# Designs tried in a protein design chat: VHH binders against Ferredoxin-fold anticodon-binding domain-containing protein 1 (FDXACB1). Part 6

Target 1, 94 residues: Ferredoxin-fold anticodon-binding domain-containing protein 1 (FDXACB1), of Homo sapiens (Human) (q9brp7r531to624)
Amino acid sequence: LYPPCYVHDVSFWIDQKKGFDELEFHTVARAVSQDTIISIQFLSRFQHPKTQQVSLCYRLTYQTCDKALTQQQVASMQSQFRKEIQQHLYVIPR
Key: E = the ipSAE of ESMFold2; O = the ipSAE of OpenDDE; V2 = 0.75 times the mean of E and O plus 0.25 times the DockQ between their complexes.

## First folded at step 2 (VHH)

Design g1 (from b13 with S30D S54R T99R; framework vhh_8k46_1; at its last look DockQ between E and O 0.07; V2 from the best seeds 0.00; counts 0 for: pae E 12.9 > 2, unsure alone 59.4 < 65, placed apart)
Fold by OpenDDE, look of step 2:
Structure g1 (fold): chain B 94 residues (1-94), chain A 126 residues (1-126)
Amino acid sequence: as target 1 above (94 residues)
Amino acid sequence: AVQLQASGGGFVQPGGSLRLSCAASGFTFDSYAMGWFRQAPGKEREFVSAISWRGGSTYYADSVKGRFTISRDNSKNTVYLQMNSLRAEDTATYYCAKRYVEYTSGSEYTITFDYWGQGTQVTVSS
């Protein structure tokens, strides 16, 4: 038996002028999730053919063994994560 | 094609220092996080350190914190690993790695990259 696992995808446009700090992205994820994120997987990169803007998609997996983790808790963390990456990494959620 | 050429390994006594270098080519260097991994004989490859695309963020395995320093020079497409206060347990083949593909954790956090270059041997022995 394993504790429940929750998966959320996040997609966002990056600022190519400012650059995307992928390592910081992971760091922020860990901080916001209180170490309940067990996996962050890069899924895809998309470049808009007209605007040339670039978007990235990641899959975040939440799970913890030491405490109960609810879907609402994960949703809250995901919401906060989206806010933090906008402010800190200058990305725009899709 | 992506190429990562690591160098700087060698023999050193405990307490000594080494500086590894990894010359990168075949991709936009300053768009990717870079990292170092190591593998000792009979052991699994383990994460050592990582640095963000422009060096603004760094991450270290607990076993090397305070002793190792990762850095990069994007003008030279090179990532470095300064290893101080080396210990026998640091003996391993060290690998330079490109880009975060996945951050995975079972019991421990592991950073997965999408490319590794050839290793450079580090041997710490008296």
Scores: ipSAE 0.021, ipTM 0.320, lowest interface PAE 6.0, mean pLDDT 86
Fold by ESMFold2, look of step 2:
Structure g1 (fold): chain B 94 residues (1-94), chain A 126 residues (1-126)
Amino acid sequence: as target 1 above (94 residues)
Amino acid sequence: AVQLQASGGGFVQPGGSLRLSCAASGFTFDSYAMGWFRQAPGKEREFVSAISWRGGSTYYADSVKGRFTISRDNSKNTVYLQMNSLRAEDTATYYCAKRYVEYTSGSEYTITFDYWGQGTQVTVSS
C-alpha cells in the first residue's frame, strides 16, 4: 500500500521582539513527529492592522516510509507540536 | 566546517539559459530549506528562490517566476537553480544559503539565512 498522507496547517502569533526562528521550528517539528513530517511550507503572514501583531501560517505534511500513520496518531502529533512551539519558540497558536 | 560552494555562472546572451549548482557540506543538509539570493553592484541582496527541506514546496520572487526552477538532490547535498529566458536585469552575483525566516517589529518581515557560500557571477549581455 502507498502510505497515506496527512496535511495540517498551523498558525500562530509570534513575539516580534524576539523574532521567529524557522530553523528551530523545523527542529521541533522533526523531534515531535519522529521525522514523519516530510514537508513544511510557509503559506502566509498576517499583520493585524490595529495591534501590529504578526501571525504566520505553515502547512505540515505527515507521511512515513515504513508503515501507515493513522489519523489519530497524526492528530496527536499535531497537538503536541502546537504545545512545543509555544514553549520553545515564544509563539501563541491561533 | 560548513561550506556552500556555488558554481555554474558565466556570460550568457539575453534569452539564454544557465544552471547553477550549490554543493553543501558540514551540516545536515536534508534538515533545512535552501535558497538562492542575488546581488547586483550597488543594489541590496534580494531573494530569488527557496525550496523545502525534502523538495515538496518551492518559492519564487515574482521577477523570476516561470523562468527559474529550483531543485535539490539530498543524496548529493546539492541545490540547483535552472535559469531560463535570462534578461539583463538578472545580472548579479548569485548566492546559495540555508533559509531562515526572521520577523521584526513593525509592518514588515525579513528573510535571513545563516550561512553563505562564495557567490557565482551571472552576466547577461549581448
Scores: ipSAE 0.000, ipTM 0.140, lowest interface PAE 12.9, mean pLDDT 77
ESMFold2 (binder alone), look of step 2: mean pLDDT 74; pTM 0.738

Design g2 (from b05 with S31R S53R G106D; framework vhh_6fv0_2; at its last look DockQ between E and O 0.06; V2 from the best seeds 0.00; counts 0 for: pae E 9.2 > 2, placed apart)
Fold by ESMFold2, look of step 2:
Structure g2 (fold): chain B 94 residues (1-94), chain A 123 residues (1-123)
Amino acid sequence: as target 1 above (94 residues)
Amino acid sequence: QVQLQESGGGLVQPGGSLRLSCAASGFTFSRYAMYWVRQAPEKGLEWVSTISRSGSTIYYKDSVKGRFTVSRDNAKNTLYLQMNSLKPEDAAQYYCARVTYEYGSDTWTFDYRGQGTQVTVSS
């Protein structure tokens, strides 16, 4: 039997002047989830044709063999992750 | 070619301290975030700490927060882990790892790691 697997998407507008640091995005994800995120999948990029604002969307999959995860724990991790990327990567969550 | 060499492990008593080093070569060290990870016998790899490219953003696993300090010296291509107040649960083979992720990929893992350095904590 496999431990429970949880999937959450995150989307956000990036600061084009500062750029989007994909390595830091993975760093924050791994840190906040304490190594329970097992995949990060890019889903989409959208650039508004008039304003030039760019948004990205990623899918996060949470799972671990070493400890049990509950839906509530994963929801808390996802909430914290959204706060941390806003602070550290200068993105605006959608 | 990418090379990572860990050092500084050893045997300490509970409550003791060690400082691990990771010498990097074969890549532009300052352009990569770095991880410390550890593995105890018959256990999976466990993330310990992450440090950003510049060293300005640092994260720790909750169980080591306040006891471990990660740092880097980009001029010397070296990553460090200061380990204080060591506990038996910290005994493991410690590895440094480079982070690489291609935009658009749906998977990621540690990019590279060395042979590791052993930390043993015994009474």
Scores: ipSAE 0.006, ipTM 0.308, lowest interface PAE 9.2, mean pLDDT 78
Fold by OpenDDE, look of step 2:
Structure g2 (fold): chain B 94 residues (1-94), chain A 123 residues (1-123)
Amino acid sequence: as target 1 above (94 residues)
Amino acid sequence: QVQLQESGGGLVQPGGSLRLSCAASGFTFSRYAMYWVRQAPEKGLEWVSTISRSGSTIYYKDSVKGRFTVSRDNAKNTLYLQMNSLKPEDAAQYYCARVTYEYGSDTWTFDYRGQGTQVTVSS
């Protein structure tokens, strides 16, 4: 049996002045997910034409081979991830 | 803010060489893998090369293997593309692009790209 994959997208506004630390983004993702994320894919970048604010969208794929992973667990991790990136990366989830 | 600025493009004859540079600012350059991509007239964006953060891992489009060499100087926040034995089909606008972490990804993606530098190959 192939372990199930769970996919969640995350979108957030970044602070261009402070910069977006993508490495930290991934580090936080891995930490929160306890290394169950097998893919973090950049999906899109949007810049508001009027405000010039920039938002990013990523797709996170969760999967484990060594332990059971449920949709609820992933949802919880995703929720925590959204909280953590606000605190650590100065982003605003959309 | 994140900025990428390419330079070094120009007009060369087939078989000629160019060295492109990409000056990065507004982010920690050494933390990001980098792409070279290109777009020829009336064609879509095409991946050319990837170089890892440290430069230890490098990938090339098959058609440029053996002719192009990507490198980076993290101390100078600069990405390079040495293009030798240029062919007419290499003519394009060349862009450097900041790679997003592509763990498990089967496609190349970037979040920032420069304005590009024009490479023209004509006899």
Scores: ipSAE 0.012, ipTM 0.244, lowest interface PAE 8.9, mean pLDDT 87
ESMFold2 (binder alone), look of step 2: mean pLDDT 79; pTM 0.777

## First folded at step 4 (VHH)

Design p08 (from b05 with A33Y; framework vhh_6fv0_2; at its last look DockQ between E and O 0.40; V2 from the best seeds 0.00; counts 0 for: pae E 9.5 > 2, framework grips)
Fold by OpenDDE, look of step 5:
Structure p08 (fold): chain B 94 residues (1-94), chain A 123 residues (1-123)
Amino acid sequence: as target 1 above (94 residues)
Amino acid sequence: QVQLQESGGGLVQPGGSLRLSCAASGFTFSSYYMYWVRQAPEKGLEWVSTISSSGSTIYYKDSVKGRFTVSRDNAKNTLYLQMNSLKPEDAAQYYCARVTYEYGSGTWTFDYRGQGTQVTVSS
């Protein structure tokens, strides 16, 4: 038997003037999720044809083997993660 | 080359305290987030704490909040972990670590860590 796995995507606009620190993105993810995120996959990069703004999309996979993880808990962590990346990385959710 | 060397572990009774240190070399220490991680017997490597390059941002595993304190001295290239009110479940090999990942990949690893320092908590 394998523990349940939960997958959530996150998309956001980046500040091209400040840049996007992907390592910090992962660091925040690890902390907010209490180390229950086991995978962060880059899915796509989009540049708006008119505004030239850039957005990124990532897939986060939550799973833990030592304790039960519920969908509600993951949803809460995902919500917190969205808040934290806005504050730390100056991204804007899509 | 990147080198990390942990020290300060030992045997303590429940409720006791230890202060771990990590000496870093071979890279610009002050430019990196640093991690404490630990591995208990027959368990996987687990995250304990993270501290930003300047020390202004700090995160803890929930189970150690209020008991552990991470800090760093960038002038000395040293990372610290003050562990108070130790519990048996805190017993593990403790590592100072940097995270490595490939941009666009889905997996991170603690590729840079020392030999670790053993923390044992027993009555």
Scores: ipSAE 0.452, ipTM 0.746, lowest interface PAE 1.3, mean pLDDT 91
Fold by ESMFold2-Fast, scan of step 4:
Structure p08 (fold): chain B 94 residues (1-94), chain A 123 residues (1-123)
Amino acid sequence: as target 1 above (94 residues)
Amino acid sequence: QVQLQESGGGLVQPGGSLRLSCAASGFTFSSYYMYWVRQAPEKGLEWVSTISSSGSTIYYKDSVKGRFTVSRDNAKNTLYLQMNSLKPEDAAQYYCARVTYEYGSGTWTFDYRGQGTQVTVSS
C-alpha cells in the first residue's frame, strides 16, 4: 500500500569551464535508478570564497510501487550514480 | 508505447551523402541518451554514434569520425545522422535506439530501437 521511500543527498564540485548540464544530470539519475527516482530537488549552490570553485547539492527521492525496493538496492544505485556523474558531467563528489 | 521511426535511407554512390532522421514518440525524448547503430547483411549489430540528452556530448565509431555527424532537436523529438563521404562498408540497415543503463554491471545499452532504414552504397 505504502511503498518505502528513500532519500539521498548528493553534493559535488562542478567544472566551471565545461559548465554543469542539469538535463544530463537528470538523465543519468533516471537511467541509473531504473526509473525509481520520483523527485530530484535542488537544495543549494555554494561558492568557495578563496578558490571560487562551485558545488551543488541535490536531493534524490527513490520510490516505486512496481516492485519491492530495498535500502541496499537504493544504496547501490546511489553509488553507481555518483560514479556515472563523474564520468558524464565532469563533477567531483564532495 | 515507445515508438522510434527511422527515415532517409536509400541508394547512393561512393562519396555521396544521406541524412537519416529518427522520429521519437511515447516517451520524454529529452530525458534519454540516443544511439545510432547499424547492421550489415550477415553481420552483427554495430554501434555508430552516441549523443547525450542535451546534445552536448557526442561519440563516434572511429571509422565514421569526420564523415558522420549526429545531432538532435529535443523540441521536435527528432534525432539525425548526417552521413558524408559514404563508403561501400557503410552499407547497412541503420537504427536509432533509446539508451538505458544496467546499474549492477555499470553497462550502457539500449532497450528500444526502430524498424530501421536501409542504406545501400554502390557504383
Scores: ipSAE 0.487, ipTM 0.788, lowest interface PAE 1.8, mean pLDDT 91
Fold by ESMFold2, look of step 5:
Structure p08 (fold): chain B 94 residues (1-94), chain A 123 residues (1-123)
Amino acid sequence: as target 1 above (94 residues)
Amino acid sequence: QVQLQESGGGLVQPGGSLRLSCAASGFTFSSYYMYWVRQAPEKGLEWVSTISSSGSTIYYKDSVKGRFTVSRDNAKNTLYLQMNSLKPEDAAQYYCARVTYEYGSGTWTFDYRGQGTQVTVSS
C-alpha cells in the first residue's frame, strides 16, 4: 500500500574549535539519502562534565512516496551518512 | 529579495559540453549551500548536485557523477555547472536553488526564483 517509514537517530561529538555547520549536515543527509529523508529533528545536546566535549543528537525520518524503502536500503544510507559526516563535518560518531 | 538567474543552456549534440551559470543576489551567497536541480517535460523536479557554502563539500546524482562538475565563485556571487559528455537523458530545464530552513515547520526547503535555462541534446 503506502511505503513504510523508518526512524533513526544519529549522535556525534563535535569539534567546537572548528564549529558545527548545520547547513552542511542537512545537505549531506539529503544527498546521501537521495532526498528520502523527510524530516531532520534536533533532539539533544550533551556536554561531558570532565572533558567539556559536546555531542549532538538528531532524528532522521526516511520515507519515499514513489517506492517502498527496505530495511537494507535504509541501513546502507544511514551507514553512509555516518561516514560522510565524520569525513566532512569534523565529527566523531557516538 | 532573493534573486537567482540561470543562463548558459542551449542545443548540443550527444557527447557535447555546456557550462551553466547562476547569478545570485539579494542574500549573502557565500553563507548558503546551493543545489542544481532539473526538470524534464512531464517529470518532477530532480536533484543533480549540491555544493557547500565554501565549496569544500560536493555531491552529485549518481548518473551525472564524473561528467558534471559544480563550482562556485563567492566573490562574484555565481554558481556554475560544467556539463560534459551530455546524453539525451540530460535534456531538461535546469535551475539553481538556495536551501533554506523554515523556522515554523522546522524543516529544510528548496528556494529557487529563476526561470531556469534549457538544455537540449539532439540525436
Scores: ipSAE 0.006, ipTM 0.227, lowest interface PAE 9.5, mean pLDDT 79
ESMFold2 (binder alone), look of step 5: mean pLDDT 82; pTM 0.808

Design p10 (from b05 with T57R; framework vhh_6fv0_2)
Fold by ESMFold2-Fast, scan of step 4:
Structure p10 (fold): chain B 94 residues (1-94), chain A 123 residues (1-123)
Amino acid sequence: as target 1 above (94 residues)
Amino acid sequence: QVQLQESGGGLVQPGGSLRLSCAASGFTFSSYAMYWVRQAPEKGLEWVSTISSSGSRIYYKDSVKGRFTVSRDNAKNTLYLQMNSLKPEDAAQYYCARVTYEYGSGTWTFDYRGQGTQVTVSS
């Protein structure tokens, strides 16, 4: 029997002057997920034709066999993750 | 080539302290966030702490917060974990790790972990 699996996408505009630190992105994801994130998938890169602003989109999959994992817990972790990346990676939610 | 070597483990009584070190070589240490992870007997790999490449962002597992302190010395290519008020549940093999993510694979993994250093908490 497979434990429940939860999928959430996150999209954001990056600061092209500061650059995007992908290792820190994965670090923050691990820190806020309490060992429940099993995969992070890069989905797309979009550059706005007029503003030249760049956005990235990632898919995060939450699953663990060690404890019960609820939709509410994952939603809370995902909300915290979005806040943390705004503070630490200079990104703006899209 | 790329190498991580942990040291500083040992036997300590409950309430005691240990300082772990991780010597890094073969890559630009100052460009990578670093992790401490541990594995107790009959348990999976458990995340303990993260420190960003510059040292400005630090995170801890809830159960070690206030007792453990991670730090790094980029000039010496060394990562540290100061462990205070050790509890029996802290007994584990401790590893330092960096994270490698390959875009397109969909998975990020702990990479370049060394042999680890054993921490035992007992009388």
Scores: ipSAE 0.068, ipTM 0.407, lowest interface PAE 5.4, mean pLDDT 81

Design q01 (framework vhh_6fv0_2)
Fold by ESMFold2-Fast, scan of step 4:
Structure q01 (fold): chain B 94 residues (1-94), chain A 126 residues (1-126)
Amino acid sequence: as target 1 above (94 residues)
Amino acid sequence: QVQLQESGGGLVQPGGSLRLSCAASGFTFSSYAMYWVRQAPEKGLEWVSTISSSGSTIYYKDSVKGRFTVSRDNAKNTLYLQMNSLKPEDAAQYYCARVTYEYDSSGYATWTFDYRGQGTQVTVSS
């Protein structure tokens, strides 16, 4: 029997001069989730026609067999993840 | 035009040290994670180390952990590999490579590289 699975999307504007460190993005996600994120899927890239700002959207799937995961715990991890990527990756969450 | 140029290879005895450098040009170096990869004679290409674009996240092949240190200087567009306690099994042509990813039809990313340099030869002789 598979344990419960939680899916959350994250969208953010990148700093085009600093670039986006996707490897660090995955590493931060792994650390914040205590290794409960089992997949990170790229969904879309959007460039604003007027401002030329670029946003990215990713889907994160949380699941683990080693401990109970509640919806509230996942929501807390997701909130912390949004804060951490803002600080470490120079992105602005949407 | 993307260009990567390795240097610093040479002949050392077992237990010796070498520092490899990779000079990057033709792209925004600070926006890309970088690999060090190696190829021994008549063997396939082997991953050695990864460093993120900012330098804050680093991974190593198990057999080189504690002996090799990767670093980067984004202001100088240069990648480094400090190799200590070299073993005969480390003898290879060493390449730096620009990390990229390919998305499959389901949107999942696989880490890979798109460009690499000409390489620098490391020989370990006893």
Scores: ipSAE 0.013, ipTM 0.344, lowest interface PAE 8.1, mean pLDDT 84

Design q02 (framework vhh_6fv0_2)
Fold by ESMFold2-Fast, scan of step 4:
Structure q02 (fold): chain B 94 residues (1-94), chain A 126 residues (1-126)
Amino acid sequence: as target 1 above (94 residues)
Amino acid sequence: QVQLQESGGGLVQPGGSLRLSCAASGFTFSSYAMYWVRQAPEKGLEWVSTISSSGSTIYYKDSVKGRFTVSRDNAKNTLYLQMNSLKPEDAAQYYCARVTYEYDSSGYSTWTFDYRGQGTQVTVSS
């Protein structure tokens, strides 16, 4: 049997004047998850018709064979990830 | 408004070293990944290195691994390329460029750039 796999989507508003660094986004995801994120997939780009603000949506898949990974641990990592991307990437989680 | 200005190029003998600098202005430098790219006479533009906005993630072209080191100082809005053990094949105009992203119809990202500087010339001969 394969180890449990957890899928979480993350959506956030970017700062269009400051820009968005996708490489740093991947780096933060790897660090926060203790390397348990095995894939990151871009899902969509949305531009708000009234405000013209842009949001991006990514899908993250958590899985590891080296240790037990619980739903609560993944939820904690995902919460920390949302905090770290606000701090490092000038984004606002949606 | 976005400006990138390279410096530090020159003539060096094979096996020598040069340190290139790129001064950025007109945007929040600390929010962008940066490229070093180069172009030799009558050849296409070649990617050399990528560094993430914080400096935590770095990639190199295979032929320069172990010889070149990219770094950045976000407080000074400056990108660097330390080039050691230079070879004749490294002779080119070197540019810094601001990284941007494009998405295909399947949702996969492709890394590209939107602005680059005027370049600094590196010549390897003796």
Scores: ipSAE 0.016, ipTM 0.447, lowest interface PAE 6.2, mean pLDDT 86

Design q03 (framework vhh_6fv0_2)
Fold by ESMFold2-Fast, scan of step 4:
Structure q03 (fold): chain B 94 residues (1-94), chain A 126 residues (1-126)
Amino acid sequence: as target 1 above (94 residues)
Amino acid sequence: QVQLQESGGGLVQPGGSLRLSCAASGFTFSSYAMYWVRQAPEKGLEWVSTISSSGSTIYYKDSVKGRFTVSRDNAKNTLYLQMNSLKPEDAAQYYCARVTYEYDSSGYVTWTFDYRGQGTQVTVSS
């Protein structure tokens, strides 16, 4: 009835001096996924009590009307997304 | 207040070139990804290119890849679109737009833009 839906969470440490650009994060996600990400949900913000480092966690949902979207394609897109945010947002995936 | 002002449009022959500029003010330009979008008469708004806030991530509509180059100068609050090998199908009003996202009541986000300029007209003829 419905095309396959794939859910992936991403967590990363931010660079607090450069700041985290949420709009760039969303733009990179949309571009890497070729518009197959239908939602991104903010899940949590965690601050390490000793190091004071901040991590963010988001949930990404992939879905398209095209029958071509496979688990392997989504895994590839998610892997590329993790690499792109590290380069463009100065974050460290965890 | 957020303001975006495009310039650089004009009349060009097929195969010609134009360089569009977008001057931004009223917000921290270096913190926002930007779009170039276009609209031809009696057609819908069409995405052309996206550039990230840092300028490092760039994406193009397939039909303009290799012909158009987007860039930005964050020190000057200016976005650019270099258009080469222009085709009749590229004739349109061109707009720059500030990328944003909206959370719905369930916490999910959608891609959008919240501000765009008045546009600059690109005509390809003769």
Scores: ipSAE 0.013, ipTM 0.249, lowest interface PAE 7.9, mean pLDDT 82

Design q04 (framework vhh_6fv0_2; at its last look DockQ between E and O 0.68; V2 from the best seeds 0.00; counts 0 for: pae E 7.0 > 2, grease 24.4 > 24.2)
Fold by OpenDDE, look of step 5:
Structure q04 (fold): chain B 94 residues (1-94), chain A 126 residues (1-126)
Amino acid sequence: as target 1 above (94 residues)
Amino acid sequence: QVQLQESGGGLVQPGGSLRLSCAASGFTFSSYAMYWVRQAPEKGLEWVSTISSSGSTIYYKDSVKGRFTVSRDNAKNTLYLQMNSLKPEDAAQYYCARDTYEYDSSGYVTWTFDYRGQGTQVTVSS
């Protein structure tokens, strides 16, 4: 009865020279998912003790009320999301 | 204060065209990605299009790709939506919007379109 939801995590290294544009991160998420991401949870921030590089981890939840999403559709959107944030936010997936 | 004002809506026949405009004030328009969203009767608010602050990156809802064109004039603080080949399914109140984001204590983000205008009505009927 309740529409299915799918959860995917994304982790990436940020470019400390460029900074991390979190606003753009959300913008890309909503657009790439065709507005099917209903929530994003910040999970963790990690700084490598040797390299001092910083990585972020988020949990994305996909769901829609008007039609059912398939696992394949969500996987495809998640893949595209990873590509888009690399291109627009200069992050490196982990 | 942030203000957005939509215009350009109206009644058209299927296959017709409309051009919506959104006048922005009260914030640095050129620093923000802008959205078009719409709400049809008995439906929730749905995303239509996004354009980045510079206009270099654009996204569309799948159902409007090839028919709608979003653009912006940062010098005029204005957002546009050219709507061609309109369908009855496109009928809705259209809003220009700027996202707001908040994280709760558990790290969950909440998105709102608190910054949007009164909207402009688009009706598509033969």
Scores: ipSAE 0.482, ipTM 0.752, lowest interface PAE 1.1, mean pLDDT 93
Fold by ESMFold2, look of step 5:
Structure q04 (fold): chain B 94 residues (1-94), chain A 126 residues (1-126)
Amino acid sequence: as target 1 above (94 residues)
Amino acid sequence: QVQLQESGGGLVQPGGSLRLSCAASGFTFSSYAMYWVRQAPEKGLEWVSTISSSGSTIYYKDSVKGRFTVSRDNAKNTLYLQMNSLKPEDAAQYYCARDTYEYDSSGYVTWTFDYRGQGTQVTVSS
């Protein structure tokens, strides 16, 4: 048996004054997806040479054996995740 | 040595309330997000609620939202779960857990619930 697996990337500008709390990032990801995100990979860090703003990019993998995930359910979770990190981590989607 | 001790479970009628406590020691409690998880007979571990290290960010499983309230007191190293309007479906062994994640050798991160106590039983009779 091979449950479907969905991969989505997220990129965002961080608030350098507040800093980026990676533990909170993982906490939000786990909570919003109700543990259907099974892995997170850090992909890149970019600092804009003109503005000095810093962005981060992470890859999220959604999967569960408990219930069938649909593409629409995962898209909804990804959309909510982007909203929640703005509110709780003070980041701006890229 | 990390220790988590849950208490406050018991027998309650449907619609009743219980308040669970989790006493933490052996780590800097205020630096970790905490979880409530539960396990019913013949089922796997089910996530219930998450609270951030400061207590400012809180999430619930959809089926308990509006009925359960998680909180923490970082000065007392204690996590709480107020459970109202209890249903037979909520009957389970309840555990508190510390947030964690691991990077593998390729740089991918995964997570599991890494520390929990012996739990506290919540029973809902009809």
Scores: ipSAE 0.027, ipTM 0.408, lowest interface PAE 7.0, mean pLDDT 81
Fold by ESMFold2-Fast, scan of step 4:
Formats: C-alpha cells, sequence, structure tokens
Structure q04 (fold): chain B 94 residues (1-94), chain A 126 residues (1-126)
C-alpha cells in the first residue's frame, strides 16, 4: 500500500577548525538522493572525553511515491552520500 | 520582495560560448544553494547545475559536465553560468532558482524550487 521506506544513519567526525556546514550537508543530501530523502533527523552529538573530537549522527529516511525505490538504489545513494560529505564538508565517516 | 533576474543569453554558433548571469535581490543570497534549470521547446524543465550557498559544492547534469561552469559572487548577490562548446541541444530558456526546504518538528523535509526568474533565451544555430 505504502511505498517502501528505507532508514539509514550516518555518523561522522567533524573538523572543529573548519566547523560543520549544515547548509552544505543539506545540498549534498538533496542532490545525491535525487530528492528521495523525506526526513533528516539530528540524533546525537558526541565529544570524545580525551581527544575532544566531535562526531554528529543523523538519521536519513528515503521514500518516493513517483517510482519503485529499491534497497540497492538506496544503499548506492547512501554510499555516495558518505563519499560526498567527506569531499565537501571535511568530515570523516565513523 | 524576492527577485531573480537572468541575463546574458543570445544567439551563438555551435562551439560558441555564453556567460549567463542571475542577479538576486530581496533575500540573503549567501544562505541559499542555487540552481540553473532550462526548458527547450517540446521538452520539460530540466536541471542543469547546482551550487551550494558557500560555492564549495557543485553538481552538473552529465551532458553539460566539462563544458559548463557554475559560480557565484555572494558579495554581489550574483549567480553565473559559463557555457562553452555550446551544442544545438543546449538551446533553451535558462532560469535560475533558489533552493528551498522546510522541516516539520519530526524532521520531515519538503524540497522545493523557489522564486525562479523570467529566464534568458539561448539559441544555438548553425
Amino acid sequence: as target 1 above (94 residues)
Amino acid sequence: QVQLQESGGGLVQPGGSLRLSCAASGFTFSSYAMYWVRQAPEKGLEWVSTISSSGSTIYYKDSVKGRFTVSRDNAKNTLYLQMNSLKPEDAAQYYCARDTYEYDSSGYVTWTFDYRGQGTQVTVSS
């Protein structure tokens, strides 16, 4: 009845000198998913007690009514998303 | 009020070049990703390029990659599209658009195009 819905979490270490650019994050999310991400939820911020490195975790929900969306297509988009955020936001996937 | 004004279109021969401009006003230009989209006769709107708010993230339609270059000058509130090696299939009305999205309290996002301008015509004739 409902189109298939796929949930993926992404966690990454940020560059605290450069900061995290949330506008860039949304631009990458839109482009890589071809507008199939329907939800982006901030889940957590973790700071390592010794290194002081900061990681962020987001939950991404993929769904579209326009066409069949497969697990393989979403996995490919999520993999590409992880690569793109490394290139454009100076983050290291966790 | 929000306004987008495209310019720089014209008639060129195949292999020629044009530089399109989009002058933005009425909003904080540096806070929005921007798009170039085009519509050819007998075709729907098609996406051409995306540039993030800072300019550091850029995407192109496969058929224009290597030929077109998008850029922005946030100090001048202006978006550009440098078009090289123009082909007959590039002939279209070109529009700039502001990238917008809305979030509800649960994190659900709605993607939109906002405040597309009136466009500038590109004709490629041989």
Scores: ipSAE 0.503, ipTM 0.760, lowest interface PAE 1.6, mean pLDDT 88
ESMFold2 (binder alone), look of step 5: mean pLDDT 77; pTM 0.762

